# Designs tried in a protein design chat: VH-VL binders against Beta-1,4-galactosyltransferase galt-1 (galt-1). Part 23

Target 1, 206 residues: Beta-1,4-galactosyltransferase galt-1 (galt-1), of Caenorhabditis elegans (o16374r189to394)
Amino acid sequence: KMSICVPALFGNGYDAKRIVEFIELNTLQGIEKIYIYTNQKELDGSMKKTLKYYSDNHKITLIDYTLPFREDGVWYHGQLATVTDCLLRNTGITKYTFFNDFDEFFVPVIKSRTLFETISGLFEDPTIGSQRTALKYINAKIKSAPYSLKNIVSEKRIETRFTKCVVRPEMVFEQGIHHTSRVIQDNYKTVSHGGSLLRVYHYKDK
Short names: E, the ipSAE of ESMFold2; O, the ipSAE of ESMFold2 at other seeds; V2, 0.75 times the mean of E and O plus 0.25 times the DockQ between their complexes.

## First folded at step 12 (VH-VL; framework fv_spartalizumab)

Design z2 (from x5 with heavy chain T103W; at its last look DockQ between E and O 0.47; V2 from the best seeds 0.00; counts 0 for: pae E 2.2 > 2, grease 19.6 > 18.9)
Fold by ESMFold2, look of step 12:
Order: sequence, then C-alpha cells, then structure tokens
Structure z2 (fold): chain C 206 residues (1-206), chain A 120 residues (1-120), chain B 113 residues (1-113)
Amino acid sequence: as target 1 above (206 residues)
Amino acid sequence: EVQLVQSGAEVKKPGESLRISCKGSGYSFTDYWMHWVRQATGQGLEWMGIIYPGDSYTNFDEKFKNRVTITADKSTSTAYMELSSLRSEDTAVYYCARHDYDWGYPLDYWGQGTTVTVSS
Amino acid sequence: EIVLTQSPATLSLSPGERATLSCKSSQSVLYSINNENYLTWYQQKPGQAPRLLIYWASERESGVPSRFSGSGSGTDFTFTISSLEAEDAATYYCQQYYDYPYTFGQGTKVEIK
C-alpha cells in the first residue's frame, strides 16, 4: 500500500542504470507502484526500453508529460500539475504516497523495521495527513570513510529548505514539491519529522 | 576535529543520582546520534541508551528504563545522562560516543570516559 | 533484544600467530535492502575508550592496520588478526546496531604469551 510519485523526470541528467537502481531498491522496500512523469520525446532508446520493461511488469506507471504551451513560469506550474495529478491518482487507492526525485530515497533508521512499519508508526495518529522530512545530501561513493583530497568528495549536510513528503493522499487537498500546502479538512495535520526514524537521502552522482 | 569532552569523575553514595555531561565539538551536533555506554571494572561494555539531538528522540535499554534520563541541549552542543537510585553495581566508567549515521555507520568518536564510584 | 556471544573468552598466542575471534548473533543483523551486516568490532586497551576497527562486518576503518579483518554474514561473524603483534594485546568487542538496544558481545581478551 505504498507508492512513489516522481513528479518531473525530464530527459536530462539520468541514465537507465540509475532508473533501474531506483526502481529495484524501492521495490525491495515495499513500494508497490512508482509514477513517473516525463517528456517521452526527450528520452533516448535505452531509457525508453528500460521504462517500458518496468511498465509492462507493473512496477511503474509512465505518464507522458508534454504541455501544449510553453511560457515563462509554465515549468513551475507543470511540476505542480504532475504533483497534483499523482496525488489524485493515489487518492482512495494508496495508503501512503511519497513525493521524491529518482535520486532520492526514503530510508528507515531502525534496520529491524520495514519502511511500511516505520511510516505506519509516524502516521499512527489518524489526524496526520502528511510527514515532511529534511533532505540529506550524500555522495553515492561515500560510506563514512575518512576523506582524502585525491580520493573523494563528500557532502553531509541537512537542508531544511529542501524537504520531501510522504502523505495519506485521501487527506491532502493541495500538495507542493517540498510540503503539503493544504489538507482536506481543518482537523487534519501536517507535521515535520526531525530525522530520528525516517530519513531521505539525495545521492550525488560521480 | 571532532571532540567529545565529558564531565569529571564522581564519587556517590547508594540512593543518590548521577548526571554526566558530554560536550560535542567539531561537527554538527544535531545531525549525529549520541550514545551512552558504561563499563564496570573488569567487565564488558554495556549500551545504556541513545539520543538524536535533532528531534530529541531517545531510546534506552529496558534494564535502565526507570532510572535513566538522556537529554541534549542544542544551544551548548551538550548531551546529558542522568542515572537515579544509584547502587554499588553502578560503579563504572561511563562513555558518550557519536554515531555518524548516514546508512547505519557505527560509533566513530568516544568521550574520554567518566569514572563513577558508588560506595558507602 | 539481540544477544551477541563471543568466543573464546580468552585467547593467548605468540607474536606472529593468527588470532581468530567469533561473534554469534541471536538473530540476523543483515539488512536486505543494502545487503550490509550491521555489526562492528572494537579494540579496547586498559584505561582507554574503545577504538573502532571494523564496521559493516568487514570494512576496515581508516588508519587500522591491514592485519585486522572481519568476515561473516547474518548471525555468524569472525574477526581475524593475521599476524599478531605485541601491541594487539587488548579486549575485542563486537556490537550490533541493527535493532535497539545496540548490544555488545561480552568481549574476547587477546593476550601475548
């Protein structure tokens, strides 16, 4: 009963190997469906083949996102449009929906607990509609080893301006890229999680 | 340079309370877990509990649940461990240790230890 | 809680010999998502805080001599000193950080004859 919305996978900066890693790792964590929004005209052949494979195997739902008009500010509203569309696709169907980019991962801190168990605990109060947590930047080639000027670049910084959300889609009226803008009723809540039980990592590609 | 500096040695009587401080410097105090571990003379290491200063989350070994309190003061980058109703078996060296958690990495820096003697 | 059992309790060896220490976990500490074991090895000399040697069961911390190594997965773990040196006389502990409480093994004391 968990899904991921990838609101803007435009055909730049990503290769098929990274998409495979994203889908496989999240499937292992119990994500049942991944919604990917992309301008399919911009995808190369290997990327199209990879995405088709996972779509045919019911691991992802591809949504071709091509606006008929292009103006200043349209890209901003286009990202909000994909977020809103994905929210609506999950409303009444999915228990918990994550909003993140394909190089971002929600990870439980306590390793003996699954992602679903962790999320269920954070949402045990039935009035909570969304959980917002800070994005941690990490170099994908780093495992806390001491740094060398020749060997590696690392960035271990938490950034409160850049947060990601997991929501109960039926309780959210308006979802933003980094926060829940509005819950469907006044007695439902949005909360911020400080990172002790659930973290979201952004992996930098070398 | 990461440093964990603990408060000094203490001598206590049974029934009293203990409060040990651990000041962290050279890193972002709120982004790292702080553990408390003790060791009685000639014995092994015993995990007591943990705090995440970023959101004040704590967890304790059930053995200490009624006696231990772990807190953190973000403004001074200092963690505290309090142990009440002291017994002679609480005589030990008490350590704080930092956990560099990105993907479950272990205790990489330890405080110097605080020797606590509980005797009548 | 996860119980870690170390053996032997004491290991007395001559310099240059291979020291082999065991740590057995009452339940698996393998995290299937990243395929890593959440088990560490520490060295502690008298009067000192423990020193991290091995993490993720087999990864050597920087500055740790290559004669120290770890292996194993799931519930059975081994720590090895390939050629024992006099300064390696210490007590060695395993610890798991898979589930609370983050328990330690009882320790293996390594002595130089």
Scores: ipSAE 0.518, ipTM 0.780, lowest interface PAE 2.2, mean pLDDT 81
Fold by ESMFold2 at other seeds, look of step 12:
Structure z2 (fold): chain C 206 residues (1-206), chain A 120 residues (1-120), chain B 113 residues (1-113)
Amino acid sequence: as target 1 above (206 residues)
Amino acid sequence: EVQLVQSGAEVKKPGESLRISCKGSGYSFTDYWMHWVRQATGQGLEWMGIIYPGDSYTNFDEKFKNRVTITADKSTSTAYMELSSLRSEDTAVYYCARHDYDWGYPLDYWGQGTTVTVSS
Amino acid sequence: EIVLTQSPATLSLSPGERATLSCKSSQSVLYSINNENYLTWYQQKPGQAPRLLIYWASERESGVPSRFSGSGSGTDFTFTISSLEAEDAATYYCQQYYDYPYTFGQGTKVEIK
């Protein structure tokens, strides 16, 4: 009932262990489908083998795609194409679709509730088509456990320029990287979530 | 320096309401959860409720649901707890306490406590 | 609602002795995704607010002496003071932060003879 769209995976900033952690952790949280867009020719051999393994085992859908790069580095106009493709793949198929980078994790705050239960609560109002929340940058300190969401940090930041969305794909007409641009009916809403029930973390080693 | 400063002691009669303030300083008020915990004389700690000032989300222990209101004023960095229809059993010290979910510390800083006496 | 039951209610020991406190939870507080227990230990001296000692069942807060430790998983938790000092006379509470309401145990009072 939940899927993740990773609209661009760039080759050199990530290692295969990060991909394994992303896939395995989100599978444990109940994500049923993960779509990853990348140019496979630009991947190193270890990462390519890892992605092939998960694709062959139907854990991910790997989509070979080359994205243009805008020089300012903060916005990738070509990513609208991968975001739109992923939205369409999920419309009528999945209930909730997350749009995030592969080193970003949506995490429920209340530990007795699953990710699905948390998201379902945020979408209890049937007119809500999307939820967005701000990223929290976490400097990861503990790196020995591949499935850990407890990484202890010496510093955190909240970055309001960068938000991530979870949507009902059938209610969204046009999806951006950091927002829902248009819903399919005038009475459907886009909502900004303040972080009390759902967090999204961006993890860095430095 | 992180500080939580609560309003002063109060003496109340049964049936009245109380309102306790908790002013946070030395940190970003909207980025941390605020808990309310009380302790009757000679008794243990009792969790009452929580607010996230960033989006005003609240949750309460069911035993207080119909009587407790928790709010926050972001402009003054102050949380408030109101308890209505007071009873003698509500005589306690009331604490506010800060929680940083992202660091794994549930209640790292506590207010000094507010003594409330409900006497008939 | 998760009930935390502490034992014993009172523990009276001499300086240098080992204190062992129990906290039992009516439900597991182990979060399977990160394999951590959402269980905390506090110290409270008379007239003071509680002080955080141990989080995640076993992790010592900064500035807490090494004689304090925690262990256990799921429903059964232990707090230990390896060699009691006079300043350790206090009431110790466990708290879970797995599910609302974030309940406390009833406390264990540690007295120094």
Scores: ipSAE 0.623, ipTM 0.829, lowest interface PAE 1.5, mean pLDDT 83
ESMFold2 (binder alone), look of step 12: mean pLDDT 91; pTM 0.923

Design z3 (from x5 with heavy chain T103F; at its last look DockQ between E and O 0.78; V2 from the best seeds 0.00; counts 0 for: grease 19.6 > 18.9)
Fold by ESMFold2 at other seeds, look of step 12:
Structure z3 (fold): chain C 206 residues (1-206), chain A 120 residues (1-120), chain B 113 residues (1-113)
Amino acid sequence: as target 1 above (206 residues)
Amino acid sequence: EVQLVQSGAEVKKPGESLRISCKGSGYSFTDYWMHWVRQATGQGLEWMGIIYPGDSYTNFDEKFKNRVTITADKSTSTAYMELSSLRSEDTAVYYCARHDYDFGYPLDYWGQGTTVTVSS
Amino acid sequence: EIVLTQSPATLSLSPGERATLSCKSSQSVLYSINNENYLTWYQQKPGQAPRLLIYWASERESGVPSRFSGSGSGTDFTFTISSLEAEDAATYYCQQYYDYPYTFGQGTKVEIK
């Protein structure tokens, strides 16, 4: 019913414990498949083993992706390629697809409701093709591994220009990192959600 | 620095409407929930409803749903609670309170309270 | 709706004694995804707004004395004042914020003898 597309995972500076937390917490939230795009040759041994474990257990689809460097250095088109590939993998298969980085979590505000129930409510209008909401950057004290979404937070800032999307993949023609660029028909809508029912958190370690 | 300042005390008659303001300052008004809670003399706290000023989402206790209206004015950083068809049982102190969901602080700042008396 | 039942209704103790307050929820307020209990404790003195003491069932708010603590999970919660002081005379409320409406318990009045 729900999937996540992680359009780019780079090996440098990433903690394998964070990848475990990402996969396990989202699986617990009812995410059924996570698509991760990375250049496996650039991953350290710990990350490579971790991603292989989850791929072998059918919790993720790991896609080996190498972006050739170009003289003009156009990084946006590389991201568009992985996002587009992931959108197409989910079209006709998945009801709702989230586009976010591995350190970002979509979380329901009302705790008595599951993530799926929350998303289903936001898409109750059948003409809605995508929902986007502002990304919340959280600088948090990390207590122990496995990490949890319940951290003692020391700082917060709101990024009103950076949003993350959940979409009905069959209704989207062109998807970006922070927005749905085009829906398949003119009467379908992209909607900005103000954060009252669904939030997305981006966790950074110092 | 965070302050919630409510409008002053009111005396009402049954059947009238009540409107209380709560001005928030010292924080980003649109990114925090605002709750309304009341307390009759010598009684416990009673949750009435909330608003998220960022997208105007509201929710109310069922017992007030047809009588309560909660709004927010982003330009003045002010939330409003209106209770219609007043009864003597609505005599209470009414509080607004801020909720910081992202930082794990529930109702961390409260207004000073607005005393409302409903009498014939 | 989730009903919070506090006991005892009143508690009269001497300074230095341990005060133990109970809050029982009609359904679980534990969110299994983050292992967090959505339950708070407030202190209210006459004529004043409530003051936040404990959030997430067990986390002490900044500036709250260490003699105040909370524990429990799911449906059963305990609030403790380890060594009662005269200024602790107040009514204490639990509140859940797991599901609408975000109900309060009826309160426990703590009196100092």
Scores: ipSAE 0.621, ipTM 0.833, lowest interface PAE 1.5, mean pLDDT 83
Fold by ESMFold2, look of step 12:
Structure z3 (fold): chain C 206 residues (1-206), chain A 120 residues (1-120), chain B 113 residues (1-113)
Amino acid sequence: as target 1 above (206 residues)
Amino acid sequence: EVQLVQSGAEVKKPGESLRISCKGSGYSFTDYWMHWVRQATGQGLEWMGIIYPGDSYTNFDEKFKNRVTITADKSTSTAYMELSSLRSEDTAVYYCARHDYDFGYPLDYWGQGTTVTVSS
Amino acid sequence: EIVLTQSPATLSLSPGERATLSCKSSQSVLYSINNENYLTWYQQKPGQAPRLLIYWASERESGVPSRFSGSGSGTDFTFTISSLEAEDAATYYCQQYYDYPYTFGQGTKVEIK
């Protein structure tokens, strides 16, 4: 089984169609649960209706979360709180948990293999608790939806400071936003994946 | 301007080894796949193998019975294909070709080709 | 291993005629997640490297004349030259990139009468 943790749905400028695309495409890839943390009071009506629809239909678990303060330092530590909560919700329940923003997609390079098969291969060594890889920012020039995972006439950038993780949640003691900070045993390890088998795309709409 | 420049033509004897270079320029070498494809005179294209220079991952057609080695040197932006224990049927033009997986194109730029003749 | 079978082996036509080339795959190359077929078409003239024409079965590469087109899905694919010109005399190859090894079809040679 696989799950996604979206530790903070930040901002109010997102098109509701992008949320639909995120949930539907990841469900098609075999993601069984998507956990989304957001302050529902700050969402616009279209976004709130969309998230409620998927929550009512058991496609997502929507968690109402209000940061105690809006200062930059508090915001970062507040996001770590949602990451930790989501890790604990999946420990002992989910085999592989992805940590990414709602406009990011993990995809297999070899198209004859499912996402689950690809991830299972990367975790074949039982001492691996976490895999991380660099984001590929795709700035699509075509503004019609759905266009995620169909990269025609796009700009791309690689950001090495921002990587995304897939983990075995039971093997992680402390999870960061962009890396696994600690595993639960000394002989467990975190691995950086270079992108040959698994890629992560971040789709910027502006 | 994206360019793939291959090493020059070679004449070999059976049993010898072949090493062809392919230097990429005008793009981020480590972010693109590099394929090796050959073509015997009057024949079709034959896929040999691939490397992702970013993490050195390789895959190749088992038809070459582990005679093929594919490597990349990030510092010189150059991919290499070695074929050992050459036979007369290895006489072909050998191509390198770039693949931008992120945009759905398998082979958008090709090298000029390297003619290899294996004869007694 | 996915086998691509092209037909006909040779197609001899006059200028202005329509050329229709077939590529049949032993397995589906449709990726259901993004609904794209991982199949390409190349043109190769004697003494030259192949030239990419069509990707994702039907998308024309930049700078490729509009008389070239591709269609089909799953296992059956068609490449068409709507009005044949003298410079179109070449061998055309399909390739799949769905599963390793990334095999080519054996080619269709297009000749001008």
Scores: ipSAE 0.663, ipTM 0.845, lowest interface PAE 1.3, mean pLDDT 84
ESMFold2 (binder alone), look of step 12: mean pLDDT 91; pTM 0.923

Design z4 (from y5 with heavy chain S109H; at its last look DockQ between E and O 0.83; V2 from the best seeds 0.00; counts 0 for: pae O 2.05 > 2)
Fold by ESMFold2 at other seeds, look of step 12:
Structure z4 (fold): chain C 206 residues (1-206), chain A 120 residues (1-120), chain B 113 residues (1-113)
Amino acid sequence: as target 1 above (206 residues)
Amino acid sequence: EVQLVQSGAEVKKPGESLRISCKGSGYSFTDYWMHWVRQATGQGLEWMGIIYPGDSYTNFDEKFKNRVTITADKSTSTAYMELSSLRSEDTAVYYCARHDYDTGYPLDHWGQGTTVTVSS
Amino acid sequence: EIVLTQSPATLSLSPGERATLSCKSSQSVLYSIMNENYLTWYQQKPGQAPRLLIYWASERESGVPSRFSGSGSGTDFTFTISSLEAEDAATYYCQQYYDYPYTFGQGTKVEIK
């Protein structure tokens, strides 16, 4: 019923341990499918091995996404392409699809509620196609795995410039990295959620 | 320095309404939950409700059966709790308390309390 | 509604003795995904607002003396004062933050003989 799209995973700056934590924690939250887009030319050996392991064990869907050229404008349009591809993969199949980076976690505020129960409540109005919420930006050194609120040691703040979305994929015409650009019909809504019920935590290695 | 300053003591008659303010300072008001808790003389703590000023979301203990309204004014960093149709059993000290999910969910700072007496 | 039951209702002990307080929850307050117990302990002295001592069942708040500790998981929780001091005479409350309403236990009064 829930999936995650990770629209771009580039560079040698990403630790394989963080990918393991991302996949395992989201699976525990009830995420059924995780789509990860990679440029395999840019991945180190440890990351390649980790992603292959999860792909071979059917824990993720790994999509090799190699661009022949890199510059800022091309990277943005390349990310829009992966976002659009992932939206289409989920349309008619998945009830709720999250768009986030691998170091971002959607977390229910009310701990007695599952992620699915929380999201279902936010989408109870059948005209809502998209929920956008602010990142809880944490400049935190993680003491240990797994990620949790008690595993941080440094300053944190809410960042409103970086928002992430969960959508009903069948109701979205055009999806961006931080927003839903268009819904399929005028009476469908995109709403901003202020963080009272659902939050996005962004953990940094610092 | 985090401080929560509540409005002063009140004496009320049954059937009247109560409105208590809680002004927060020394922190980002919209990033923290505000709880309301009351305590009758010689009794334990009773949770009443909560607001997240960032999006105005509220939740209340059902026992107040729509008598309670909790609001927040972001421009003045002040939360308000209103309790209508007062009864003698509403006589209590009313506290506001701050809560942040970033470091856990404890009530780490409390207001000084507002003594409310409901008598005929 | 999650009911928290504290025992004993009153402890009367001498300075230097160990105080052990129980808080039992009618439902688990363990968020198993992150292995976090959403249970908190407060101290309240007469005429004062409560003071936070322990959160997540076992984590001591900054500035709280090390003689205070908490333990337990799920439904059964314990709060301990390892060596009582005169200023520890107070009522101690547990609270859960797992599900609305965020209920308190009824309190345990600790008296110094």
Scores: ipSAE 0.543, ipTM 0.797, lowest interface PAE 2.0, mean pLDDT 82
Fold by ESMFold2, look of step 12:
Structure z4 (fold): chain C 206 residues (1-206), chain A 120 residues (1-120), chain B 113 residues (1-113)
Amino acid sequence: as target 1 above (206 residues)
Amino acid sequence: EVQLVQSGAEVKKPGESLRISCKGSGYSFTDYWMHWVRQATGQGLEWMGIIYPGDSYTNFDEKFKNRVTITADKSTSTAYMELSSLRSEDTAVYYCARHDYDTGYPLDHWGQGTTVTVSS
Amino acid sequence: EIVLTQSPATLSLSPGERATLSCKSSQSVLYSIMNENYLTWYQQKPGQAPRLLIYWASERESGVPSRFSGSGSGTDFTFTISSLEAEDAATYYCQQYYDYPYTFGQGTKVEIK
């Protein structure tokens, strides 16, 4: 079974339609539960209504979390707390957990394979605790929903400093935003996937 | 400009091996898939296999799996296809072609082709 | 493995006529999650490498004349040249990229009378 952790959703530029697309598309891919961390007081009415709908229908778990304030704004330390909480919620319950933002999607390269089949293949070695995949930026001029490669103008680049992880939660002791910091035992390992079987896309609004 | 340049024509005897190179230029070599496709004289196109140079992942048509090796040298932006235990039916033009998965364009650029003749 | 069957094998037509080519797949090549058909069409003239014309079953590649079009979904696909020109004499191949091996159809040869 698979879950997604969205460790921070801030009141930046997301509209409710994009959240609907995120939840519905990942549900179609076989994601069984999405954990979303946000300060609900900062959400607009449309967003709050949308998230409540999915929470009431048991598609998501919405977690109200006030991030620590910094002079430069909310950043990394608040996300580490939500990442750790989400990891612990999935330990012993979920087989594979993805850590990504609302505008990021993991997709299989081989279209005859489901996301679960793709991930299962990447984790066939039982000592692998996490897979780290480079994030690919797509300059999104979205023409229609749902997202597809033919509806999006692509800027192809790879940024290795920005990666996203899928993990076996029970094998991870410390999870970061872009990497697995520590597995629970030395004989378990983290690996980097080069993108031949699994892609993760970040859709930018410019 | 995107360009795929293949090594020159070869004449081989049955039982020998061939090795064809395909040098890519004008693009980020490691970010694109490289396919190998062959075509016997007067016949259709036959897909042989693929490599993703970024992580060296390969896949082959089962009919070639024990005879074909596909590799890539990232430092020279060159893909290689080796076919061992050659037979007369391996006489064909061999093409490399690149694939940009992220834009949905499959084989958008092709090499010029390498003619291989296997005869006794 | 997914088998693509093209028909007819040869199509002999006069300039200005409409050419209609079929490609039938033994399995669906529709990625229903994204509503994408993983089916392409190539043109190959004698002595040349193939040229990409149509991808995702119906999307025309840049620089391809509008007389070329593709349609269909799932297992049944059609390629059309609306008004045949002399330069269109070639062999046309479909290819799927839904599942390995990424097979081609056997080709349809279009001849000018």
Scores: ipSAE 0.641, ipTM 0.845, lowest interface PAE 1.5, mean pLDDT 83
ESMFold2 (binder alone), look of step 12: mean pLDDT 91; pTM 0.924

Design z5 (from y5 with heavy chain N59D; at its last look DockQ between E and O 0.67; V2 from the best seeds 0.00; counts 0 for: pae E 2.5 > 2)
Fold by ESMFold2, look of step 12:
Formats: C-alpha cells, structure tokens, sequence
Structure z5 (fold): chain C 206 residues (1-206), chain A 120 residues (1-120), chain B 113 residues (1-113)
C-alpha cells in the first residue's frame, strides 16, 4: 500500500545503525517496500552488508546506480533518472509513494491513526495526485536511537524551500526531488499540506 | 518568553454567543497548535477543540461541534473561540493553551483564563 | 473517545507523606512504534491556569521539583509526590494526547492536613 523511494545515497553521512533504524521504523509504520538507489562501490563494507541483508530479506529493493561521466571529467548525478525510475516501479502497484532521504521520516500527528490512515485522509479528494509538506530540521543533541520526538532537545525550524512529497504514482507524470512537476491530467492537483496532520523530520547527526 | 493573553471576563444571557480571543507572543504563532479548554466552577477540565493556525485545521469534541467555531488570524497572532446558543451550563473559565508537538511538550503554555457567566 | 479515570477523588495527607495518584485510560495511549506514552500530568491551584508537570507519562518538565514523578504504560499510570509539601495542595489532572479529543481525567484533589 505504501513505499519509499530513496533516490540517491552519496556514500557518507550515514552509518549502518541509522539504516537499520530507518528500515525498521518505516516497516513498523506500514511501509511495504523501500527502494534505495546507490553506487555500491562507493559504500563502506558495513553499509554494503546491511543493505544486502535487507535486500536478501525482501525489506528493500537495492538498485545499483552508476553515476554518468562526461569527456571533461565532470560528474553527473542522475537524481531525476532515479526519481523517475522509482516512480515507474510503483505506478500501478503502490497506492502511495514517499520520496525522501535516509534521515527523513514522515510521521502522523494523530498517534491513534496509522501512517496509511493519515495519508488516505489527505488524499480523500480523488483529484489530488500529490501532497507536498515542509521539511523540519531537528538538531538532535540527545544522540539516541530510535528517532523520535523524545530524542530532540534543540531548536527546530520550518524550511519551505525544502519540501518532501507523497504521491499517487499513477497520477504523476513527472516527479522532482522536492515537488511534483506534472500530473497526468490537467484536473488533477498537487497540494501543499501545512503540517497539521503529517510532519516530516530531518534528523541531523551532528 | 511565550505569553498567551485572553480577552476579559464576560457576562452573557442565554441564547447569546460568546467570542473569546487569545493573543500569542514570544513564539511563531503559525507553528504551534492552539487548544481551547474550559472549566466550570468547582469542576474539572474539559477539552473543547483545537486549531493549527499554519493551515487552519480544526477539530472539536462532539458535544460542541454544532455550537463552536475556532479560528485564527495570522496577521495579529490571535486565535478565537466562538460558542453559540449559550446556556447556564456554559458558565465556566475558558482557557487557550499552546501545544508544541515537535518537542513533545503538550499544553506547555496557558492563557490566564476568561471567566464567562451565563445568566438571565 | 478515550476516557481517563482518576483515583482517588480526594487525598488528604500530612506534610512529608507520599502521595500516589492513579490515572486509568479506557484504551492504550502507548504509541508502540516509538515506545511513547501520550499522557501528561498537570497541577492546578485555585484561581490559576493548569501547570504542566509530567509529559510522556514519566518525563519531568524543566523547573518542576524532583519530588514529582510519573510512571506507567498503556492504560495504567501513576503520579507520585515523594515528600508532600504544603505548596503541593492542588488538583492534579491527567490528559491524553494520543487521539482527538484530547481528554482529561476528572482530577484528584490533594489536601494538606
């Protein structure tokens, strides 16, 4: 019913414990499949083993992605390609797909409701193809796992230029990292959710 | 510092409407939930409803749904609660309270209360 | 909606005694995914707004004396004042913030002899 697309993992900023926490917490929230795009040759051995373990146990789909090269030696990051590939993998299969990074968590505000129930409510209007909401940065001084509101002790802020999306994959023509660029029909909508029912937190490890 | 300042005491007659204001200062008004709670004399606390000023989301206890309206004015950082068709049972002190969901501190700041008396 | 039942209704004790208050919820307020209990304790003195003491069932708010504590999980919660002081005479309320409406218990009045 729900999946997560992690469109690029650039080889640092995460350790294996954080990946375990990400996968386990989202599985508990009802995420059925997590798609992770990375170049495995650029990951440390512990990270690589952890991702393979979850892939072998069908918790994630790990997609080995080699960065393009150009004649002048400039690296290209094909994030639009990975986002598009992940969107297409979910079209016709998954009801709701989230696009976020490893250290970002979508959290329902009302704790008696599951993530699926919360998202279903936000998409009750059948013309809504995507929901975009602001990313909240959390400076975690407690430095404890698991990620939760209990683990924060620092100032927070809302960053509207940095937003994350949950979509109905079959209604989206073109998906970006922070927005839905185009829906498949003119009468379908992209909407901004103000944070009253669904929040997304970015936990910094520093 | 965070402060919630409510409008003054009111005396109302049955059938009239009540409108109480709650002005928030010392914080980002649109980033926090505002709750309304009342307390009849000598009785317990009764949750009435909530607003998130950032997107104007509201929810209410069923017993008040047809009589209560909760709104917010972002430009003045002020929340409002209106209760219509007043009756003597609505005599109470009415509080607004802030909820900081992101830090997990529920109702961490309260207004001073607004005493409302409904009498004929 | 979730009903919170507090007991006893009134507790009359001498200074220095331990006060123990109960709050029982009609359904669990434990968010098991994060192991967080969405239950709060407030103190209210006559003529004043309630004061937050304990959140997440057991976490003491800053500036709250250490004699106040909370414990419990799921549906059964306890609030304790380890050595009662005269200034602790007040009514104490539990509240859940797991599901709307965010209901309160009916209160426990603590009196000092």
Amino acid sequence: as target 1 above (206 residues)
Amino acid sequence: EVQLVQSGAEVKKPGESLRISCKGSGYSFTDYWMHWVRQATGQGLEWMGIIYPGDSYTDFDEKFKNRVTITADKSTSTAYMELSSLRSEDTAVYYCARHDYDTGYPLDSWGQGTTVTVSS
Amino acid sequence: EIVLTQSPATLSLSPGERATLSCKSSQSVLYSIMNENYLTWYQQKPGQAPRLLIYWASERESGVPSRFSGSGSGTDFTFTISSLEAEDAATYYCQQYYDYPYTFGQGTKVEIK
Scores: ipSAE 0.506, ipTM 0.777, lowest interface PAE 2.5, mean pLDDT 82
Fold by ESMFold2 at other seeds, look of step 12:
Structure z5 (fold): chain C 206 residues (1-206), chain A 120 residues (1-120), chain B 113 residues (1-113)
Amino acid sequence: as target 1 above (206 residues)
Amino acid sequence: EVQLVQSGAEVKKPGESLRISCKGSGYSFTDYWMHWVRQATGQGLEWMGIIYPGDSYTDFDEKFKNRVTITADKSTSTAYMELSSLRSEDTAVYYCARHDYDTGYPLDSWGQGTTVTVSS
Amino acid sequence: EIVLTQSPATLSLSPGERATLSCKSSQSVLYSIMNENYLTWYQQKPGQAPRLLIYWASERESGVPSRFSGSGSGTDFTFTISSLEAEDAATYYCQQYYDYPYTFGQGTKVEIK
């Protein structure tokens, strides 16, 4: 009932261990399918093997996304295209779809509740098409074990300009990178969540 | 410097209500959870309820749900706990304490406590 | 509701001795996805508010002396004072943050002979 769209394109030089951690942690949280966009010819052998393993196990859908040409500044429009493609792949198929990067994790605040239970509560009003959730920055210079982020230095702030969305894909007409741009009907709505029940942790990688 | 300053001691009669304030300073009031915990003389700690001032989310121990109200005023960085229909067994020291979600939800800063005596 | 049971109820020791306190939970407080135990230890001296010592079962709060430590996972937790000092006489409480209500153990009183 839950999927993740990772619309950011990546090529060679990405760390396969981060992708493994991303997929495994989100699978443990109940994510059933992760959509990953990449130019497959630019992937190194270890990354190809890793992504093929998860694709063969029905954990991810790997989508080749290669523009027939390249121009300066095209990257932003490429992300909008992958966001739109992923939204359409999930419309009528999944109940809740998250839009985030491979270094971002949605986590429930109340640990006795699953991610699905938490999201279902936030969408209890049937007219809500999307939820925006503020990011919590994490300093990537201090690493944790794969199943623990407690050793990562948190900046201890909520950043509303850098938010991520979870949506009911059938209710969204146009999805942006950090917001839902348009719902399919006027009586459907987008809302912002203040952080009491759901957090997004984001590695600060610069 | 983080400080939680509570309102002063109170003497109440059964059936009355109490209202305790807790003013937070030295931190971002809306980014931290605020708990209310009480302790009767010679007894252990009893968790009463919680508020997230950032979005006003609250929850309470079932024992108190019909008698307790927890609110926060973001403009003054002050949380309030009101307990109605007081009984003699509500005699206790009442604490506010702030909670940092990112470090496993510990109560890292406590108010000085408010002594409340409920007697006939 | 998750019940935390502490033992012993009272521990009377001499300075320099090791104090070992137990906290047992009626249900697991391990968030297995992140391998995090939502258990915390506090110290409370008479007439004072509790003081945070240990969070995530084993992480020492800033400014807490290294003689204080915590260990355990799931349902069984241990708090240790490696070399007891006179100022460590207090009541120690565990608390869980896994599920509402966020219950406390009943406390272990540590006395210095």
Scores: ipSAE 0.521, ipTM 0.786, lowest interface PAE 2.1, mean pLDDT 82
ESMFold2 (binder alone), look of step 12: mean pLDDT 92; pTM 0.919

